# VH-VL binders against q9umr5, part 24

Target 1, 268 residues: q9umr5
Amino acid sequence: SYKPVIVVHGLFDSSYSFRHLLEYINETHPGTVVTVLDLFDGRESLRPLWEQVQGFREAVVPIMAKAPQGVHLICYSQGGLVCRALLSVMDDHNVDSFISLSSPQMGQYGDTDYLKWLFPTSMRSNLYRICYSPWGQEFSICNYWHDPHHDDLYLNASSFLALINGERDHPNATVWRKNFLRVGHLVLIGGPDDGVITPWQSSFFGFYDANETVLEMEEQLVYLRDSFGLKTLLARGAIVRCPMAGISHTAWHSNRTLYETCIEPWLS
Below, E stands for the ipSAE of ESMFold2; O stands for the ipSAE of OpenDDE; V2 stands for 0.75 times the mean of E and O plus 0.25 times the DockQ between their complexes.

## First folded at step 1 (VH-VL)

Design k2e (framework fv_modakafusp)
Fold by ESMFold2-Fast, scan of step 1:
Structure k2e (fold): chain C 268 residues (1-268), chain A 123 residues (1-123), chain B 107 residues (1-107)
Amino acid sequence: as target 1 above (268 residues)
Amino acid sequence: EVQLVQSGAEVKKPGATVKISCKVSGYTFTDYAMNWVQQAPGKGLEWMGWVDPRSGETIYAEKFQGRVTITADTSTDTAYMELSSLRSEDTAVYYCATSYEWLPRGYYGMDVWGQGTTVTVSS
Amino acid sequence: DIQMTQSPSSLSASVGDRVTITCKASQDISNYLNWYQQKPGKAPKLLIYKASNLETGVPSRFSGSGSGTDFTFTISSLQPEDIATYYCQQYYNLPLTFGGGTKVEIK
């Protein structure tokens, strides 16, 4: 009688990456219906995030409709941003636990091997020239690129993250906030040894200021203004923070101790 | 001037109920959660719970769940903490406290405290 | 619940001494740590917020440091008016939890 679990993968990822996670769920919650969405796999994960949100929305609607007791979301890396938008755009979602697994909730600003593979000559300091163009905004990674030294460009050019975070106005902001607040629990997972998500505190709604000093969630204007409901959720006791050291970016969905500590308690 | 003013000392018998008030001035009451903290004589601080005055939603620490009720009256800018089935070990000073986030802290701490209300439970 | 372990439980020092108090969290709390001073018969007073930031109006002899699980509170030159009990408190997760307190007395 466990609620169904829907899994949304990350950048350059696929459903295959979650085989260990499914094994853990089956061991602790036998009989749970787990659906790993096999959409926007591999290079298709570079498609604009709003396009991905629409595709994932179409896939989750029938799953939610068949589960009147509710569902849980486990959303990994970039997938956590997809799930953030899903919870905002769906007037009728019945999500209990939204488990965000090392997702850059306030954005990304880091020189990683993944960035060098995508843009070999680019550094984090100059990627804003590509990402904050109309062409750049056709790529998912640029939709959540958040250069703390060019915040004005981020606010004006980000077609996705600035909007879902309420950092730039949108006609649907009030409805998106109301919809997001329907979630039962927001479980935030991440850690200092991730090596990809930069700053790692982005997974907990922290981010760099203009001096690259990390400001935590409660110091963000997004939180202080309660733009999409973080302050309300925290007051409700609905936000759970579960940091863990020693876990690299590609290991969050395959670490048993992480699963038992941070995920298992929220899969009722 | 931001200020929290609590009701006066109470002396109660075991099994009784006590209700303590905390009146707010100098900030918008509905903008911040109101915490309640217990301190037994010679002991440390223990968080009891909080209320969000705008929604009325409450969260209680497990130790007090079932005996504590925290409420907010937005018409009088007053928060209340009610503790039932009083025992001698409930003898303590009770504080209300809030985080009045001026510029630019943005954290959920406790920077404004009431003066405290002493509750004595004796037979 | 996040457990906050504070040490020592009490100490006695001379005026002008450097006093150090330690606070340990049972899990990583980043820098979501406050330090309070409580004088006898009074409500607690916030001294340090976000692990290392001095509250407005608080003397510069008070400081905080640390991140993750290990935190330190220091009084660089103890004064008579600093006789009090000091508490750390995490605000990373609910329920909010305090350390057991450190009673500071002058010899």
Scores: ipSAE 0.006, ipTM 0.579, lowest interface PAE 10.6, mean pLDDT 89
Fold by OpenDDE, second read of step 2:
Structure k2e (fold): chain C 268 residues (1-268), chain A 123 residues (1-123), chain B 107 residues (1-107)
Amino acid sequence: as target 1 above (268 residues)
Amino acid sequence: EVQLVQSGAEVKKPGATVKISCKVSGYTFTDYAMNWVQQAPGKGLEWMGWVDPRSGETIYAEKFQGRVTITADTSTDTAYMELSSLRSEDTAVYYCATSYEWLPRGYYGMDVWGQGTTVTVSS
Amino acid sequence: DIQMTQSPSSLSASVGDRVTITCKASQDISNYLNWYQQKPGKAPKLLIYKASNLETGVPSRFSGSGSGTDFTFTISSLQPEDIATYYCQQYYNLPLTFGGGTKVEIK
């Protein structure tokens, strides 16, 4: 039998958006128990990410307990960060494949429709004033806002991304790394035509330097220092990169070709 | 100066085991993965696997899996490649290789190489 | 595994000629490609990293280009000391894989 699949949605999302994914999984892996977690839907997805992590943790723990053979995670967009944090705080998770589906794993720094909706009067270059304020960090989007021009503010004010990345020292860094390393495979999916994740390479742990030049995962300090285990995972052959062009952000979970190429191989 | 110095040539019988060393100098041994590459006479380069000296984590090419063991001794800044159940096809030059700079080459760059170790397997 | 198809397997050219070697990846590897030069009896030497970056100390007659699946290595003006076998190598994902090599000789 196939391992259970747990799906975590993204910002302003719901379980309904994964109807095609469910169809694909049922067709290709009949009998698979797929659970799309219906938590923090819509505007509730703006709640602090740590709060979301706690909620999703409560939901996944029973599922994992009933699946001693292990489970697979498919985590979309913002959900990918939630899942990474989840795997970092759980010392007893049994995740085989962690599929990060177009997630801003290294953060976000771009004007998107989501940002315009929340902060219509703020430009990308000025959002640090909001996001790195005490009240700004109460919004999920700000929890992974990564301004390359204000690294000091990011490191000091980011209450989520900087911590799970191990970019800021904290007492749980070693343990979180250990926990995250329990994952069997980290499948990173994204592409240049996403239109939302900025830069799109963030889905592969790439990101801007101070000159807004995109550096890849291997050039990131978090990798170089193996702060949360990327280097180790790569050394074990546990990281899979699956880039795909021609896919917009809202289509990653509904594209059959993408599914067959980047998702299906890791659901066995 | 960054250097990788490998152990000397080996002559082995089929079925035997060979262990080659690669001593590093000029950089922090634990910061960079150490690769091993095989090159049979007149043939191309073939990646065997690597070790992360810091974590001890390894990955091997499928071709060598089960027969190769790559290790790192951080106390002596030396990486090792052990190949067991030697066969005539294992006759080759073996190289250790790594990058001592993360940027801008990336983690998988092999900008520094050992001088190579010739292993001859013959009955 | 990512397969690297290198072409041609061998070539002979005259001093001063432009030499072009191609490498094709079985999948998109972005720009995670190195080019090595190996002279007889010597270890490989990195010439080009990340598809198009010239390694320190390498003559400017060497260059690399490409991204995705198709890559090109060029010697703008072949010199006698360039007699060697050249290899492409992807490091987009493990296992690391090399092209089959191109033996370059002088006529």
Scores: ipSAE 0.000, ipTM 0.476, lowest interface PAE 14.6, mean pLDDT 91

Design k2f (framework fv_modakafusp; at its last look DockQ between E and O 0.01; V2 from the best seeds 0.00; counts 0 for: pae E 13.6 > 2, placed apart)
Fold by ESMFold2-Fast, scan of step 1:
Structure k2f (fold): chain C 268 residues (1-268), chain A 122 residues (1-122), chain B 107 residues (1-107)
Amino acid sequence: as target 1 above (268 residues)
Amino acid sequence: EVQLVQSGAEVKKPGATVKISCKVSGYTFTDYAMNWVQQAPGKGLEWMGWVDPRSGETIYAEKFQGRVTITADTSTDTAYMELSSLRSEDTAVYYCARLDYYGSGSFPHDYWGQGTTVTVSS
Amino acid sequence: DIQMTQSPSSLSASVGDRVTITCKASQDISNYLNWYQQKPGKAPKLLIYKASNLETGVPSRFSGSGSGTDFTFTISSLQPEDIATYYCQQYYNLPLTFGGGTKVEIK
């Protein structure tokens, strides 16, 4: 039998977006119990990420408890950051494969259609003034806004991403790292034609330096310091990179070739 | 269908003030900043500033700072650009434009008004 | 202010020719660059956004490339209806700034 799969959606999204993904899983792994978490849907996806983490944690606990053989997580876009935090805060998670579908793991620094709904006059160069305020940190998208030109403000003001990445000290950092390292596989998926996640390499723990040159994961201070376990996971052979061109942001969960290449192999 | 419709041509004397309107339809007025762009005869495009119709907040280019006032009236879905202390070099076509800075997806990303000619002469 | 330098200022080419226009930013603007087409007496029309993305309804003969400070706009096979002035525009920082324009004429 196949391990259960838990799906966590993204910004302004809902369980309905995963209809094709569920069909693919049923075709290749018939009998798999797939639970798409119906929490923080649509506009509720703007709630602070720590609030979302608490709610999703309460939902995943009974699912994991019923599956002693382990579970898989498929986490889309913003949902990938929720799953990052879940793996760190849960002392007892039994996640085998954590499959991250085009998630801004090192943050976002680029325009997106969603930002105009909240901040119609903002451009990426001035959004730091809003996002790094206490008010701005009450919105999920600001929790992973990572302005490479104001890294000091990001480190001091980020209530979520800087903490889970170990970029700022936290009392729980050692425990969070220990918990995260229990994951069997970290499967990273993304690509240059996404059109939303900026830089797209954020899905692979790459990010802009102060000159907006993308530095890959192995050049990041987070990796070099092994702040939450990336270097350890890579040494274990537990990190899988699966980039694919030609896929737009809203198509990662509905592309059959992507599923067969990057997702299906990790759904034991 | 999105439309930005501007008021008609104006002829002004030096030192006067001109106020141009831009009435929008086909989208939610408060979802996008309204930009104003100047184009002198036979010359290129110069950004003047924008207004956020939701908040009323404005940002102006340094060249026009102190002479330009951009406003929005959400009750009539109309943006305005007022330019004071007119001089001959202000003779130009003025455009309002909804510019989409979030450039993702496959939908149209900006819309321009038809332009309003302002002539400043003695 | 970010300065946009566009070249050439004008060109004349034959139908079917490949036309190339360049645009240089005074500082790194990543890929936050648009290309506009303006026909006489008309408002500008967006052709390319985010340096290389073709706007909906725009013919595939138009393309853009580049990142950072150096950008290129290409018409692969010039058509009579392409007679216009073309402008690059950065939207990385305020104020928004345009290149000086390139006037394209057909012989």
Scores: ipSAE 0.000, ipTM 0.412, lowest interface PAE 15.8, mean pLDDT 88
Fold by ESMFold2, look of step 3:
Structure k2f (fold): chain C 268 residues (1-268), chain A 122 residues (1-122), chain B 107 residues (1-107)
Amino acid sequence: as target 1 above (268 residues)
Amino acid sequence: EVQLVQSGAEVKKPGATVKISCKVSGYTFTDYAMNWVQQAPGKGLEWMGWVDPRSGETIYAEKFQGRVTITADTSTDTAYMELSSLRSEDTAVYYCARLDYYGSGSFPHDYWGQGTTVTVSS
Amino acid sequence: DIQMTQSPSSLSASVGDRVTITCKASQDISNYLNWYQQKPGKAPKLLIYKASNLETGVPSRFSGSGSGTDFTFTISSLQPEDIATYYCQQYYNLPLTFGGGTKVEIK
């Protein structure tokens, strides 16, 4: 009687990473159909996010069609941005809970091992030179790179994040907002000890101002303008925040206490 | 001009169910979650849960799950809280309230109903 | 759940005294904290929002400070009409949670 659950993985990731999450769901919600999408695994997760969104869209359509009562999305790290875009571009999605598991929803401005592997001679202060170029936008991590010191370059060059945030004018903004607002609940999960998402408050739609002071969701222009529906969802009581300390980035989907506290209640 | 008007006091026997109404005027009912708060005699305030009036979806505090049902009727701009299997410890004042949540647009103004006293007599 | 630990549970002070109430959150809530005053038989009344901002019409003797996990509410010069119970309440995350309350009385 539980709604099906669709799981979307993150950067340099695969469906195997979610084996513990599957065990937890089976134990607490027996009979739940859980699909961990096996797309854009490993290095394929570096492909442009719009390509990933199209591929995941094709995979979720038949799952949603077989579940008219609705489905849940659990989307980890980079996968949370893919899922948010899905909610915007799908006119007929039936997602009840969108569970965003430590995702850089307002972008990323931090050095990581994968950034060093991909761009070994760059630091976060210089990555805008690469990421805000046509060549850089061919990499998924640059699609959500958000340099608070080069906001004009971000707004002009971002082919993904600035669009789904409604930070640039585009002809689909109104319909994307309408589609996104059909979600039942937005569950935001993350914490200060993540170690990868920078600032960690990006998982809660917080982000740096030009002085690297973190502004919370309600202080963001995208919230104040209600550009893609955050203010409407929050006022409706449809946004749930579940911060948890003590969890590193790779442990969110394998921590039982996190599952029981932040995920389980939303898998109706 | 903003008003949350609750139904009158109730006296119930143990094991019964109570349903309290909260009629809203002066703002768009479907734009804000409606909260319910319990206050037992001589005790503090405790959030019971809320309803999204547009979708009818609810979030309940863990303590009240299984006994509370919160609903909204958008045709009458009225929220309801139903508490079942009453016991003497449920004797309390119950408030409906529009409470701020992460600067939701009621910031800085919250609105409270006048309260409804429920007495569960043994 | 975010627990709000409020102290003291009660206090008694003289008119003109400075009164201080503290509230501690079990996790960082930034500054999304309210202070309420409740008089007997009445609904709670918002005094301070976002940790430090006075609500419209609230006397300047009331103030709030703090961020993160530790918050302070102050009445700079207690008046007879300030007899009430005071509550802190976080609104950063669900469930919404209140402190246990501080009953303020005059000697």
Scores: ipSAE 0.000, ipTM 0.483, lowest interface PAE 13.6, mean pLDDT 88
Fold by OpenDDE, second read of step 2:
Formats: sequence, structure tokens, C-alpha cells
Structure k2f (fold): chain C 268 residues (1-268), chain A 122 residues (1-122), chain B 107 residues (1-107)
Amino acid sequence: as target 1 above (268 residues)
Amino acid sequence: EVQLVQSGAEVKKPGATVKISCKVSGYTFTDYAMNWVQQAPGKGLEWMGWVDPRSGETIYAEKFQGRVTITADTSTDTAYMELSSLRSEDTAVYYCARLDYYGSGSFPHDYWGQGTTVTVSS
Amino acid sequence: DIQMTQSPSSLSASVGDRVTITCKASQDISNYLNWYQQKPGKAPKLLIYKASNLETGVPSRFSGSGSGTDFTFTISSLQPEDIATYYCQQYYNLPLTFGGGTKVEIK
């Protein structure tokens, strides 16, 4: 039998968005128990990411307990960060494949429709004033806002991304790394035509330097220092990178070709 | 049961070096950073630094930088704190502590050693 | 470094009284704040973690609240066994820093 699949949605999303993915999984892997977690839907997805992590943890623990052979995670957009954090804080998770579906794993620094909705009067160059303020970190988007021009503010004010990345030192960095390394495979999916994740390479742990030049995962300090286990995962062949062009952000979970190429191989 | 057991009291002269041990049991030694905290008589708590037993990497508070050395022996599950160039102001109780503030698994709590008294006097 | 200003430095109250201790951080530390109890000759004991979560085995008369820069620790009904010094401690950034402590005594 196939391992259960747990799906975590993204910002302003719900379980309904994954109806096609469910269909694909059912068709190609009959009998698979797929659970799309209906937590923090819609505007509730703006809640602090640590709060979301706790909520999703409570939901996945029973599922994992009933699946001693392991489960697969498919985590879309913002959900990819939630899942990474989840796997970092759980010392007893049994995730085989962690599929990060167009997630801003290394953060976000770009004007998007989502940002305009929340901050209609703010440009990305000024968002640091809000996101790194005392109240800014109460919003999920700000929890992974990564301003390359204000690195000090990011490192000191980011209450989520900087911590799970191990960029800001904390006493749990070692155990979080150990926990995350329990994954069988980390499958990173994204592409240049996403239009939301900025830069799109963030889905592969690439990001801007101070000159807004995009550096690859292997050039990132988090990788070089192996702060949360990326270097170790890569060394043991546990990281899969699956870039695909021609897919917009809202289509990653509904594209059949993408599913067959980047998702299905890891649902066995 | 998690236990942190420290070495016994020390009496040193100014300028000397003291080395305190902290032996752990009940959990995987390399999973958590081991912290050291100083508490002078009648005073508050002051964080000195930590060691990552997995890598041996250390971070020290600025106050103790240059005089403190924190190490970990994974073969014996023992952390050490060495403080050199001792002064009268270093007279204090020293604690080792495993800190886990983020609820990172089955052991979401912090644990402290019983403390080691170090007296520096002429 | 993040400075933690704790108040008061000492207090004396009667059994059954409500006791309140405050802690102010020099910057926003979100809810990354612990409260410790330390009895004479003993190591600190964690009572409250992440500002408002009661540690396992800790009596319900202990509680914590706050976020950002202002935090409060409360003993709803002071008991004789609560005689101790209490410390707040932030773990938002290194170095870890503690408040100055509050010595709680019984009248």
C-alpha cells in the first residue's frame, strides 16, 4: 500500500485548491490516503507562522501515528515553510518525502499581489519598516520577509525564518537540524515563471545578496555552515531539485505534467 | 530521566585556572547545546556561553571571551567549562544547563546541573 | 545585548496574596521569555516558557503574560513554598540575558 499523503496549503488558500492534485494521486496511486489539512484557511493564513506550525503539528501527529511506515508531505507556497519548521521541531516525525511545492524557502523579497493587499501603500524596498517592526511579525508574510538590504534587521527581527534557518543562533539549532535530517528526501519544486515567489530561486534555497544578485543554495551561508542540514542532505543524495518553466504560482498543484515529473515519483 | 551532574567545589587562587565538568544522562548528548551560567553570591544569573557537542563549536558571552573555554567529550557525555586568569569576582556558583525553549520534540524542557561553587581567594 | 529590567527587586506578601512581577525588554523579543524560580542553594527551575506556557508539573497558581517588551509573572495565591527568587530570561537573541531577579518573602 502507498504511504499516506499530507497536504499543507499556502497563503489565502484552502483544501479546495488541491482538488486536482487529489485526483492525480488517486488516479496514479489508488488507495492512497490523502489528507489536505483545512487549517488556517483564507485570512487565517496570515496568523504568525509559529502558531500555524503548532496547529498543523497537532493535526499531523495522529496521522503519523497511524502510519508507522511513514508519510509524505506536500507543502505548497507558504505551507512549505510551515512544513520545514514542523519537521525541525518534531523529533519523532516519520516523513519520507518532503515535497516543497514552490515555497519561499529562503524568504521573500518582492512585490506581489499578496503584499499589495496587505500593504497597499508600501513597496518592497520599504516593507522592512513594517515587517521588522514590533507588530509586523504578527503576520505570516513578514515571518519570511528577507530584505537583502537590511540584513541586520532581518537577523535580529525575523522571528521565524532566521530561526529555522539557524541564521540567528539559538539553543535548539542542533536538535532542529537533527530532526529535519530525519526526512528521507527533500524535493524542491519551483520555476522562473512563478510570478509570486521572488526570487523564484528561493524555492531552491537561492536568494539575493546585498546587490540583489541571486546566489545558489551552495553559496548560501546556511548551506556552507550546514546550519539546518542542507549540506548534509545534499551530500547523502537526499535533495531533489525539480525546476519547471511555464507554470504560474497558482498552477503548481494543478498541473498534470508537473505532478508526473516532480511529485509522483516521490509518492511511492 | 535527564540528569546533569557537575563536579565538586573548587578553591583557587587569583590567576589560576579552574575546570568544571558536567556529565549528562537520560538523553542524547549531541542533540542539545550545553550552556554554562554564572551566579555570584547574592547576585543574578549570567550566561557564559555554550558548546555544540556535535561539532564542538562554541559561543561565548563577551564578558568571558578570552578567558573561558567550553568543551564537550562525546565519548563520556561530559561538558567542561574552563575559566582562566581567575579573579575574586569569579567567585560564584557555576551551572551547566541544557536549554530547550522551543519544544523541539520529546524533551521540550530545560535541565540544570546542581551547580559548582568556585571560590577565588588569596 | 538585550537588557531585561525586572521589578520589583524584592517584595514581601502574606500567604494567599496575589504577587505580580514585571519584566521589560530593551527591544521586542516577541514571546521568547522564560520565568525561573530559584530557591536558596538550588539551581533555577523553569516555571513559564515562551511568556505564558506553564511548565509541566508547575502549579496552576503560576502564570505569565505579555509579548514584545512588557511581560508579567503572577502568583495568584502565594504559598509558603513559593519563597524564592524569580528571574525572567530572554532567549530571542544571544547572549541570553536575565532580569535582575525578584526576591519573594512571606510576611
Scores: ipSAE 0.355, ipTM 0.765, lowest interface PAE 1.6, mean pLDDT 93
ESMFold2 (binder alone), look of step 3: mean pLDDT 92; pTM 0.933
OpenDDE, look of step 3: ipSAE 0.140; ipTM 0.687

Design k2g (framework fv_modakafusp)
Fold by OpenDDE, second read of step 2:
Structure k2g (fold): chain C 268 residues (1-268), chain A 122 residues (1-122), chain B 107 residues (1-107)
Amino acid sequence: as target 1 above (268 residues)
Amino acid sequence: EVQLVQSGAEVKKPGATVKISCKVSGYTFTDYAMNWVQQAPGKGLEWMGWVDPRSGETIYAEKFQGRVTITADTSTDTAYMELSSLRSEDTAVYYCATYSFGELRYPSFDLWGQGTTVTVSS
Amino acid sequence: DIQMTQSPSSLSASVGDRVTITCKASQDISNYLNWYQQKPGKAPKLLIYKASNLETGVPSRFSGSGSGTDFTFTISSLQPEDIATYYCQQYYNLPLTFGGGTKVEIK
C-alpha cells in the first residue's frame, strides 16, 4: 500500500485548492490516504508561523502514529516553511518525502499582492522597518521576510526563518538539525515564472546577496555551515531539485505535468 | 559627529516649485530611510514621506502625493524634497529626519536637520 | 490613518510641578509611540521611544507609559528649560502620524 500523504496549504489558502492534486494522486496511486489539513485557512494563515507549526503538529502526530512505515508531506508556498519547521521540532517524525512546493525556503524579498494587502503604503525596500519589529513578527509573512540589505536586522529580529535556518545561535539548533535530517528525501519544486516567490530560487534555497545577485544553495552560509543539514542531505543524495518553467504560483498544485514530473515519483 | 545640514530659506510665488536639500555626515547615508516633516507656523508636525537612499524607492503621505518628490543622491550623501504647485498653505518649516544606528526603533527620529523655512507669498 | 489625540493642547505650571500629557491613538498601536520635545526655533528632539524608553542623554525627570491606545508623558519636576511643545508620534503603521502637540509654559 502507498504511504499516507499529508498536505499543508499556503497563505490565504484552503484545502479546496488541492482538489486537483487529490484527483491526480487518486488516479495514479489508488488507495492512498490523503489528508489535506484544514487549519489556519484564509486570513488565519497570517498567524505567527510558530503558532501554525504547533497547530499542524497536533494534527500530523496522530496521522504519523497510524503510519509506522512513514508518510509523505506535500507543503505548498508558506506551508513549506511550516513543514520544514515542523520537521525540525519533531524528534519522532517519520516523513519519507518532504515535497516543498514553490516555497520561499530561503525567505521572501519581493512585492506581492498579499504584501500590498497588509501594507498598502509600504514598499519592499522599507518593509524591514515593519517586519523586523515585534508586532511585525506577529504576521506570518514577516516571519520569513529576508531583506538582503538589512541582514543584521534580519538575523536579530527574525523570530522564525533565522532560527530554523540556524543563522542565529539558539539552544535547539543541534537538535533541530538532527530532527530535520530524519527526512528521507527533500524535494524542492519551483520555477522562474512563479511570479510570487521572490526570488524564485528561494524555493531551492537560493537567495540574494547584498547586491541582489542570486546565489545558489551551495553558496549560502546555511549550506556551507550545514546549519540545519542541507549539506548533509545533499551529500547523501537526499535533495531533489525539480525546476519547471511556465507555471504561475497558484498553479503548482493543479498542473498535471508538474505532478507527474516532480511530485508523483516521490509518493511511492 | 553625525549631522543633517539642510539648505537655506526659500521664498517662492504661488504655483512655483521648491527643492530643499539635506546633506548627511557621520554615518552611512544608505543605511536608513530619510524622512521629511512639515511644520506650518504655529502648527504641529506632519510626516510627508521618506526615501530609501539605497533603492530610491519612496513612500508619501496621501496629503502630499502628486506634489512631493523625495530623492536621494548617494554620490553626495544628500536627500532632496521637492514640492511643486506651491500655495500659501505650504508656508512652513521643513525638516529632514532619520535614525541612529544600533537598535530596532524605526521609525524614531533621533537625527534632525536644522529645518528649512519656505515662504509662499504673492 | 491612525489619529493621535493629545491632551491638553496647552498647559501652564510652576517650577517643580508634576506635568502630565496624554496621547490617545485611534486604534491599538501596542507600544510603538515616541515623544518629542521641540523648543522654539529648534528641531524636535526625541525624548522617549517605544512608549517608555528614555533616549540617551535625556534627564530622568522625563518618562513615558502606556500601551494600546492610551499613553502618558510625564515630567516629574518641571524645570525652566522644559518650556517647549511636546508631541507624541506613532510608528505602528504608515503613514506616520503625530499628535497635535502640547505647549508647556511656566507660570
Scores: ipSAE 0.000, ipTM 0.486, lowest interface PAE 13.9, mean pLDDT 92
Fold by ESMFold2-Fast, scan of step 1:
Structure k2g (fold): chain C 268 residues (1-268), chain A 122 residues (1-122), chain B 107 residues (1-107)
Amino acid sequence: as target 1 above (268 residues)
Amino acid sequence: EVQLVQSGAEVKKPGATVKISCKVSGYTFTDYAMNWVQQAPGKGLEWMGWVDPRSGETIYAEKFQGRVTITADTSTDTAYMELSSLRSEDTAVYYCATYSFGELRYPSFDLWGQGTTVTVSS
Amino acid sequence: DIQMTQSPSSLSASVGDRVTITCKASQDISNYLNWYQQKPGKAPKLLIYKASNLETGVPSRFSGSGSGTDFTFTISSLQPEDIATYYCQQYYNLPLTFGGGTKVEIK
């Protein structure tokens, strides 16, 4: 009766992180087939995002193929970017609700524990030197590093985010937009107390300008140009914004109130 | 339950036109291309063409080009295959077929209609 | 058009036998090949997609292998319910094309 749910994890993460989410789904939608993909776990989450997109694509194809009613995606943190690309590169996806759980949709510009672990001597102001090199682009986190003080380097060097956002031209852009627009609902979740995603409004397609002032989605060039369909989706009533305060980055998939408010209504 | 239900058997005279239907239920009709396949008595399967129900775009095999018209009616979730200028060699079972999803633009047919027999005789 | 040549056109085997069917493409189709089973009076049923992937609910005695131009379909231990005609089909390019079919019967 309920559509299957596919879950895609984030950076340095694994399927184990979603045990509470599975409990919530089982309570409210008993019988739902939930598949948490065990690909690119832990350190493998640092592999280039296009490589991850290929691997996750191979895993989701048979699940989608056996669900003629459609599927729902719940994609956490970095996983939301993987899901963005999946929806664009797949000519025949049948995704109803794409639930993006605190994902840096416009990129990341923040000094977090993840960066300290990977680049212990680097600060956010200097990371562009590493990330916008060919070597740096072999790491997933650099694929969505978006330094607002070096936007020209981001546009020229980003091998992933600038392309899927249509911020740099790509031959497949028209097809990617057509494919992305097949989605039923784009459910955006995030909040000011996340502590990792910087700016937190990146989860809602907002981002810093050169003065580190946040501009919301409707002021972004990508939205105004309708590069991959955000303006069209918003006009269709297909974008849902669900911000919630008081939730830290590692708690989005384990907070019952968040689940009931932002996720449960979109799991038909 | 996912179903592709086709219209009943047809008997036509040479030169006539036949139009058969394929009604879908249990999935979003506009999400997948609907394909039509011909199978002559005692023979194999031959692809005729497809329609994208969302756009109305069609592609036909060269053998049927000019005689076949495939359409989709999104208000009734029904696909149609119309074959004109019928000849005795058009006597066959016609299947609608689709995929719930494929990795490529081109399909792997996991969903089939039950088939419609068309007999062309005088 | 890509031509699919399937062999043999028919075969007879005993219950429990290993049955092998081959399919040859006129050009490289990578692994974009499906296998279908069709019983008399019924629509075809997908058994294998992308050359070697078993469709959900299909018994493990069915398998597929190959890439490029040469493909093989195997039934490891033939059962009475496996009596049918089997077809390969390429989806590398349009038009979609099927092999001529292999009729499997019991001796």
Scores: ipSAE 0.000, ipTM 0.374, lowest interface PAE 18.0, mean pLDDT 87

